VH-VL binders against q0aze0. Designs and how they scored, part 497

Target 1, 268 residues: q0aze0
Amino acid sequence: MKIILVNNRFKENTEKKAQEIAGQLSALNVEVIIDNGLDEPYAGTVDFIMVLGGDGTMLRAARRYGQRAIPVLGVNMGTVGFLSNIEINELAEYLPLILREEYSLEARMMLEVAVFQQQSLLTRVFCLNELLLRSNSPRMLSFALEISGQKLEPYRGDGLIVSTTTGSTAYSLSAGGPIADPQLDAFIVTPVASHIINKRPLVVSPEREISLHLLEEREAIIGIDGQIKMDFGAENRVLIKRAPHPLLMVNLKAKPFFTSIDRSLQRQ
Key: E = the ipSAE of ESMFold2; O = the ipSAE of OpenDDE; V2 = 0.75 times the mean of E and O plus 0.25 times the DockQ between their complexes.

## First folded at step 23 (VH-VL)

Design SC4 (framework fv_ragifilimab; at its last look DockQ between E and O 0.95; V2 from the best seeds 0.90)
Fold by ESMFold2, look of step 23:
Structure SC4 (fold): chain C 268 residues (1-268), chain A 122 residues (1-122), chain B 113 residues (1-113)
Amino acid sequence: as target 1 above (268 residues)
Amino acid sequence: QVQLVQSGAEVKKPGASVKVSCKGSGYTFTGYWMYWVRQAPGQGLEWIGVINPDSGGTKYNQKFKDRATMTVDKSISTAYMELSRLRSDDTAVYYCARGREHETYLGYFDIWGQGTLVTVSS
Amino acid sequence: DIVMTQSPDSLAVSLGERATINCKSSQSVLYEYDNKNYLTWYQQKPGQPPKLLIYWASYRESGVPDRFSGSGSGTDFTLTISSLQAEDVAVYHCQQYYSTPLTFGQGTKLEIK
């Protein structure tokens, strides 16, 4: 009965469309909250989230609302991506099904990322696609990866990506990681320009705990979903776990993942 | 409606400490990073540090790391910045500011407190 | 540390004319993964705290008149006031937030001729 319309304030056409849809829903006695990314996330109870835009807007919606177990529908308004289910010009066709709650849900694993300054928690963020550790200078990083307390041989290179299976088609893929079935729950750990040849991508149980820290002082960054940036230095550590709740993605229209891979990747 | 209200002006002697308060209202206090910035008379702006009001985690400008202490009392939506071992070149207006980008401390400030003048003189 | 250098230190511009303030960073503040420039402009009138004008180099804050615009990328940025008004007399600051410490330009004092 109450829904959130999520759009991108930097895309004027999504702002206008969100207002139009809000008007249509209000005429049907549905209460609508618009989240264009400027204000803090809506804290009240809602039944459904509609994301108007591409994968980037879905990533923000997932970080804001993914732990609240609310159905989230991706509506494509432009560039075809991996996280939309229907196109904007199909919304009128599917709206009755949305209102009657006649759709299925698919769960997508999320990451919980805790960033520490020395021994103190600095911040905790959630992530749908990936965490990127990356050099912020021409110099390579030397860093440690631990998986459930098991210390791997040190890494040397430009960085590391820890992604979900949903994130396997994002930056992890560009760095040489595998395409993973998004129905699987797993971490995918992909080195970035490793100088150590035996460092291949790893697929890791979602029950594991992943820890990263630098072995020498260098300028590095943490990137989350390609949208959140933080400094990362020798005084920092990051801890990555499976998030408590998956993102619940609405499935109104069949999206054949495997037969669409080539077409979807051609857009990158 | 969102506002940051700071404590009043202070006059201190060299070697003393000062603690400036900053009360936030009209928004979810723990949802935004809180910054401290100062401005000496006729000079530019200088970042002191940032605190996550939810976790209490802090990052300091290295220039201030051994003299500045930022804290939060979440129950009254108030941030504090204490500067110790004051000297005359610490005379400045001290501002608290709210970061627009709530997911990271690498941000810019959409709401500023009114400023607190701290004068250090012997 | 990223050093922010503004030019000029001060300028005087006639009412209704264009004012241009430049800000240069010692390192790029463009993040390749989001394609955003981590650069913001503030306006500060005498006796007041700074006021947000422009964020991500080019986006105007709500309520800021459209005569204010920001441009530039990487290391070189410009704040433009297309038609100067009396109320625009202030000191203008740029700020980078690409990395800590967060740093500001030294300020540019804008006056009416």
Scores: ipSAE 0.853, ipTM 0.918, lowest interface PAE 0.7, mean pLDDT 91
Fold by OpenDDE, look of step 23:
Structure SC4 (fold): chain C 268 residues (1-268), chain A 122 residues (1-122), chain B 113 residues (1-113)
Amino acid sequence: as target 1 above (268 residues)
Amino acid sequence: QVQLVQSGAEVKKPGASVKVSCKGSGYTFTGYWMYWVRQAPGQGLEWIGVINPDSGGTKYNQKFKDRATMTVDKSISTAYMELSRLRSDDTAVYYCARGREHETYLGYFDIWGQGTLVTVSS
Amino acid sequence: DIVMTQSPDSLAVSLGERATINCKSSQSVLYEYDNKNYLTWYQQKPGQPPKLLIYWASYRESGVPDRFSGSGSGTDFTLTISSLQAEDVAVYHCQQYYSTPLTFGQGTKLEIK
């Protein structure tokens, strides 16, 4: 068995823990690769990915490895989040199950985000949570939203979020988007401070395509999972589709999503 | 070992074009953005543009958008930067540099080529 | 465009003493969503390309001695060499990557007094 341990290079405790776990796994004749994000993703075949940290680390891991259809386990290290399945202190208990591959998988839809410069593809990113289009100034943006060739009325506001159902509990939620069942595949299109007060979030079929572009010569930014930043101007276009492969999240421990989110919201 | 190796020094006349090459090795060439930066003698660094070696997508400094052309040959892990309509103030050492953050072009550079001196003189 | 201004243009420091180089951006390079400063420092010795020292304002690149440190946030940043060594003689550059065009400071020449 070969396992990738993904940790956060900016958190020393996760690095140390990764080394410790690597030692333990090696003692069990498991091959281990540690990925702190500084180097390119490991290109070899692996059987399992273990993410040590919080939601941010999981998002990064998803972007790096999600397209490879490898089971991904989130191991929380004392942070608050929704993407971890077990706690670090529970790892020893569940390790035998991991090694025997006795776990269930939950498929989570990811976004395929293509960013264009004029008519040329600039980059493509797969992400688990969302794409954010946001003004880079106090001024509102005017931008066009098209869904499967259907051109909506121009949007005016601070920005727009296109989120997966997984991402519904992330920034989309803060912007007034609906909470979605992570077992459901859908796009959630949430306006950010729209000029139209009654502009509602849209729930869109994963079979559709979403395109965005600015209608004016203004500077904006796009953000992906709150970690990737890009400039976005009139010369840019964004095309969003369902990623061809979902993230395969490992379920070792049952987590009641709706109960958890409800409790979380009550604390805010 | 990760490295970038650039082509040799060039001497050009005003109005001519120059094409500098940069070969990457020791890493997945298409996995990292390639940047071009120049440095005039005794001056600071100036960003020219960036290319995604995988998609071929480019983003240029507006100062060079009409004169600079970046391309890649993935088969030989080589990036190219061509600068046309050369003038005396284009005299500089031109660097290719690998972006550390491979998910976005908004990044910093961890690996640099050795530089290519381009001299423009009548 | 974000203008990067370093100060001083040149600095002479005695061996073993602290060297401080400042870099100011014309606008904030702090991204509120990831709470990171898109600022990096390079060291450049004569006849060589720049070498990455600090990224995200305060993180040292692998292999960089502990005497180098980066600090600051928003628009004001500082590169500090706690105890200057002979091999530290170089030109130091700050660079923002918050937005395009990517821009550099004018450089600071550090010499031994």
Scores: ipSAE 0.916, ipTM 0.948, lowest interface PAE 0.5, mean pLDDT 95
ESMFold2 (binder alone), look of step 23: mean pLDDT 94; pTM 0.960

Design SC5 (framework fv_ragifilimab; at its last look DockQ between E and O 0.91; V2 from the best seeds 0.90)
Fold by ESMFold2, look of step 23:
Structure SC5 (fold): chain C 268 residues (1-268), chain A 122 residues (1-122), chain B 113 residues (1-113)
Amino acid sequence: as target 1 above (268 residues)
Amino acid sequence: QVQLVQSGAEVKKPGASVKVSCKGSGYTFTNYWMYWVRQAPGQGLEWIGVINPDSGGTKYNQKFKDRATMTVDKSISTAYMELSRLRSDDTAVYYCARGREHETYLGYFDLWGQGTLVTVSS
Amino acid sequence: DIVMTQSPDSLAVSLGERATINCKSSQSVLYEYDNKNYLTWYQQKPGQPPKLLIYWATYRESGVPDRFSGSGSGTDFTLTISSLQAEDVAVYHCQQYYSTPLTFGQGTKLEIK
């Protein structure tokens, strides 16, 4: 059995813990690949991914590995978030179940984000929580939103968030979007400081394609999962659609979403 | 060994073009953004642009947009930068560099080519 | 465009003493959503390409000696060499990657006094 053990190199405790766990797994003849975020994603076949850390580390793991349909377990090493399943001090208890594959999987929709420079594809990135478009100056943006080729009335304001239901509790919530059940598949489109009073958040079928571009030359930024940043100008367009594969989250311990909302949001 | 190996020095006349190559080895070529940077003698570093070797998509420093062309040949893990309508102030060492950040071109460089001296003189 | 200004242009420091190089950006390179400073330091020895020293303003690249450290946030950044060694004679560059065009400081030449 081969697993990837994902940590955050900038958190000293997670690096040491990753080495300790790798040693324990190696003693059980489990091959371990450590991914601390600096090297390219491991390209070989693996059976399981274990994420040591909070929601931010899970977001990176999802972007790197979510399209491979590999089980991903979130192991909390501090404050309980929305994406961890067990605590680090429970890992020894659950390890036999992991090795026997005695767990269930929960599918979480991801976004595929294609960024264009002029009419040429610049890059594709995957996203578990959201894409943020926002102004990079005190001036408002004027931008166009299209949903499956249908042009909405122009937006004017600080920007826009396009999130998954998993991302509904992240930046979308702060901008006035709804909390969504992560078992639903949908886009949530949330304006940021809109000057057009009747621009409300939209909930959109995951089968739609969403397109964004600026209507005036302005300095803007797109952000992905609060971790990936790009310039966005009048020469750019972004196309958002459902990613080909969901993230497959491992469920070993029940973690009720609705009863934990307040505690989990505290650490946003 | 992970490395970027560039083509050899070039001497050109004003008005000509030069095409510098950069071959990556020891890593997955298409996983990393490739940057071009130059350094005139006794001067600082100047960013020319960036290419995504997977998509072929490019962004250029506006100073070079009308004269620089970046391309890749994925089959041989090689990037190219062509600078046209050369003038004497284009005399510099031209570097390719690899970005550590996979998902964005807003990044820093963990690997540099050895540099290619391009001399433009009459 | 974000202008990066280093000071001093040239610095002479005795062996074993502290060297301090400053880099100032014309606007903040701190991204509020990830709380990271998009700032990197390179070392460039004569006839060689630049070598990565410090990334995200404060993180030391693997294989870089402990005597190198980076500090600062927003617009003001410092590279510190706590105890100068002979092999540290080089030109040092800062680079921002907050927005395109990617820009570098003009460089600081460090010499032994």
Scores: ipSAE 0.872, ipTM 0.927, lowest interface PAE 0.6, mean pLDDT 92
Fold by OpenDDE, look of step 23:
Structure SC5 (fold): chain C 268 residues (1-268), chain A 122 residues (1-122), chain B 113 residues (1-113)
Amino acid sequence: as target 1 above (268 residues)
Amino acid sequence: QVQLVQSGAEVKKPGASVKVSCKGSGYTFTNYWMYWVRQAPGQGLEWIGVINPDSGGTKYNQKFKDRATMTVDKSISTAYMELSRLRSDDTAVYYCARGREHETYLGYFDLWGQGTLVTVSS
Amino acid sequence: DIVMTQSPDSLAVSLGERATINCKSSQSVLYEYDNKNYLTWYQQKPGQPPKLLIYWATYRESGVPDRFSGSGSGTDFTLTISSLQAEDVAVYHCQQYYSTPLTFGQGTKLEIK
């Protein structure tokens, strides 16, 4: 068995823990690769990915490895989040199941985000939570939203979020988006401070495509999963589709999503 | 083993074009953004542009948008930067540099070529 | 464009003493969503390309001695060498990557007093 341990390069405790776990796994004749995000993703075949840290680390891991159809386990290290399945102190308990591959998988839809510069593809990113388009100034943006060739009325506001159902509990939620069942595949299109106060979020079929571009010469930014930043101007376009492969999240411990989110909201 | 190797020094006349090459080795060429930066003698660093070696997508400093052209040949892990309509103030050492961040062109550089001196003189 | 201004332009410090180089950006390079400062420091010795020292304002690149440290946030950043060594003689550059065009400071030449 070969396992990738993904840790947070900005959190020393996760790195230390990764080394410790690597030692333990090696003692059990498991081959281990540690990925702190500083190097390119491991290109070899692996059987399992263990993410050590919080939601941010999971999002990064998803972007790096999600397209490879490898089971990904989130191991929380004392942070608050929704993407971890077990706690670090529970790892010893569940390790035998991991090694025997006795676990269930939950498929989570990811976004395929294509960013264009003029007519050329600048980059393509697969992400688990969301794409954010936001003004880089105190002024509102004017931009075009198109869904499967249907051109909506020009949008004016601070920005727009296109989120997966997984991402519904992330920034989309803060912007007033609906909470979505992570077992459902859908796009959630949430306006950010629209000039139209009652502009409602859209729930869109994963079979559709979403395109965005600015209608004026303004400085904007796009954000992916709250971690990736890019400039976005009039010369840019974004095309969003369902990723061809879902993230395969390992489910070792049942987590009641709706109960958890309800409790989380009460704490805010 | 991980390195960027650039082509040799160039001497050009005003109005001419120069094409500098940068070959990457020891890593997956298409996984890293490739940047071009120049440095005039005794001056600071100036960003020219960036290219995605996988998609071929480019983003230029507006100062060079009409004169600079970045390309890649993935088959030989080589990036190219061509600068046309050369002027005397284009005299500089030109560097290719690898971006550390894989997911965005807004990044910093963890690997540099050795530099290519381009001298523009009549 | 974000203008990066370093200070001083040149600095002479005695061996073993602390060297401090400042870098100021005309706009904040702190991204509120990831709470990161898009600021990096390079060391450049004569005839060589720049070498990465610090990234995300405060993190040392692998292989960089502990005497090098980065600090600051928003618009004001500092590179500190706690105890100057002979091999530290170089030009130091700050660079922002918050937005394009990517821009650099004018450089600071560090010499031994």
Scores: ipSAE 0.920, ipTM 0.951, lowest interface PAE 0.5, mean pLDDT 95
ESMFold2 (binder alone), look of step 23: mean pLDDT 94; pTM 0.959

Design SC6 (framework fv_ragifilimab; at its last look DockQ between E and O 0.89; V2 from the best seeds 0.89)
Fold by ESMFold2, look of step 23:
Structure SC6 (fold): chain C 268 residues (1-268), chain A 122 residues (1-122), chain B 113 residues (1-113)
Amino acid sequence: as target 1 above (268 residues)
Amino acid sequence: QVQLVQSGAEVKKPGASVKVSCKGSGYTFTNYWMYWVRQAPGQGLEWIGVINPDSGGTKYNQKFKDRATMTVDKSISTAYMELSRLRSDDTAVYYCARGREFETYLGYFDLWGQGTLVTVSS
Amino acid sequence: DIVMTQSPDSLAVSLGERATINCKSSQSVLYEYDNKNYLTWYQQKPGQPPKLLIYWASYRESGVPDRFSGSGSGTDFTLTISSLQAEDVAVYHCQQYYSTPLTFGQGTKLEIK
């Protein structure tokens, strides 16, 4: 068995703990690849991904590995969020189940984000929580939203969030979007400080394609999962689709979403 | 051995074009954004543009957009930058550089080529 | 465009003493959503390409001696060499990557006094 152990180099204690866990797994004849976020993703075949850290580390793991249909386990090392399943001090208890591949999987929809410069593809990035379009100046944006080729009335305001249901508890919530059951597949489209009356959040079928572009020259930014940043100008557009594969999250320990909402939101 | 190796020095006359090559080795060429930066003698560094070696997509510094063309040949892990309509103030060392951040072109450079001196004189 | 201004343009420091180089951006390079400063420092020795020293304002690149440190946030940043060594004679550049065009400071030449 071969696993990837994902940590965050910028969280002080995760590198030491990753080395410790790698040693324990190696003693059990498990091959371990450590991914601390600075080098390119491991490209070889692997059976399991273990994420040591909070929701931010899980977001990076999802972007790196989520399209490979590999089970991903979130292991909390301090602050309980929405994406961890077990605590670090419980790992020894659950390790036999992991090694026997005796666990269930929860699928979480991801976004595929294609960014264009003029009419050519600049880059493609995957996203677990959301794409944010926002102004990068004191001036508001004027922008177009198209859903499966249907042009909505123009938007004016600070920007727009296109999130998954998993992302409904992240920036979308702060902008007035609904909390969504992460078991649902949907886009949630939430305006940010809209100056247009009647622009409400939309819940959209995951089979739709969403397109964004500016209607006038302004300095804007697109952000992905609150971690990836790009310029966005009048020469750009972005196309958002359901990613080909969901993130496959490992479920070893029951973690009821609805009864823990208030506690989990205070930790984001 | 992870490295970027550039083509040799060139001497050109005003009005000509130059094409500088940059071969990456020891890493997955298409995973990293490739940048071009120049440095005139005794001057600071100036960003020319960036190319995604996987898609071929480019962004240029507007100052160079009309004269610079960046391309890649990913089968030989090589990037190219061509600068046309050369002037004497284009005399500089031209560097290729690799971005650390592979998900965005808003990045910093962990690997630089050795530089290619381009001299433009009549 | 974000203008990066370094000070001083040149600096002479005795061996073993502390060197301090400042970099100021014309607008903030702190991204509020990730709380990171999109600022890096390079060292460039004569006849060589730049070499990465510090990224995200304060994180030391692997293999860089711990006498090098970066600090600051928003618009004001500092590179510090705690005890100058002979091999530290170079030009030092800051670079922002908050937005394109990517821009560099004009450079600070560090010399032995």
Scores: ipSAE 0.866, ipTM 0.922, lowest interface PAE 0.6, mean pLDDT 92
Fold by OpenDDE, look of step 23:
Structure SC6 (fold): chain C 268 residues (1-268), chain A 122 residues (1-122), chain B 113 residues (1-113)
Amino acid sequence: as target 1 above (268 residues)
Amino acid sequence: QVQLVQSGAEVKKPGASVKVSCKGSGYTFTNYWMYWVRQAPGQGLEWIGVINPDSGGTKYNQKFKDRATMTVDKSISTAYMELSRLRSDDTAVYYCARGREFETYLGYFDLWGQGTLVTVSS
Amino acid sequence: DIVMTQSPDSLAVSLGERATINCKSSQSVLYEYDNKNYLTWYQQKPGQPPKLLIYWASYRESGVPDRFSGSGSGTDFTLTISSLQAEDVAVYHCQQYYSTPLTFGQGTKLEIK
């Protein structure tokens, strides 16, 4: 068995823990690769990915490895989040199940985000939560939203979020988007401070394609999963589709999503 | 060994074009953004542009948008930067540099080529 | 464009003493969503390309001695060498990658007094 341990390069405790776990796994004749995000993704075949940290680390891991159809386990290290399945102190308990591959998988839809510069593809990113388009100034943006060739009325506001159902509990939620069942595949299109106060979020079929571009010469940014930043101008376009492969999240411990989110909301 | 190796020094006349090459080795060429930066003698660093070696997508400093052309040949892990309509003030050491951040061109550089001196003189 | 201004342009420091180089950006390079400063420091010795020292304002690149540290947030950043060594003689550059065009400071030449 070969396992990738993904830790947070900005959190020393996760690095130390990764080393410790690597030692333990090696003692059990498991091959281990540690990925702190500083190097390119491991290109070899692996059987399992263990993410050590919080939601941010999981999002990064998803972007790096999600397209490879490898089971991904989130191991929380004392943070609050929705993407971890077990706690670090529970790892020893569940390790035998992991090694025997006795676990269930939950498929989570990811976004395929293509960013264009003029007519050329600048980059393509797979992400688990969302794409954010936002003004880089105090002024509102004017931008065009198209869904499967259907051109909506121009949007005017601070920005727009296109989120997966997984991402519905992330920034989209803060912007007034609906909470979505993570077992459902859908796009959630949430306006950010729209000029039209009553502009409602859209729930869109994963079979559709979403395109965005600015209607004026303005400075904007796109954000992916709250971690990746890019400039976005009139010369840019974004095309969003369902990723061809879902993230396979390992489910070792049952987590009641709706109960958890309800509790989380009460704490805010 | 992870490295970027650039082509040799160039001497050009004003109005001519120069094409500098940068070959990457020891890593997956298409996984890293490739940047071009120049440094005039005794001056600071100036960003020229960036290319995605996988998609071929480019983003240029507006100062060079009409004169600089970045390309890649993935088959030989080589990036190219061509600068046309050369002027005397284009005399500089030109560097290719690898971006550390994989997912965005807004990044910093963890690997540099040795530099290519381009001299523009009558 | 974000203008990066370093200070001083040149600095002479005695061996073993602290060296401090400042870098100021014309606008904030702090991204609120990830709470990171898009600022990096390079060391450049004569005849060599720049070498990465600090990224995200305060994180040392692998292999960089502990005497090097980066600090600051928003628009004001500092590179500190706690105890100057002979091999630290170089030009130091700050660079922002918050937005394009990517821009550098004018450089600071550090010499031994």
Scores: ipSAE 0.914, ipTM 0.950, lowest interface PAE 0.5, mean pLDDT 95
ESMFold2 (binder alone), look of step 23: mean pLDDT 94; pTM 0.959

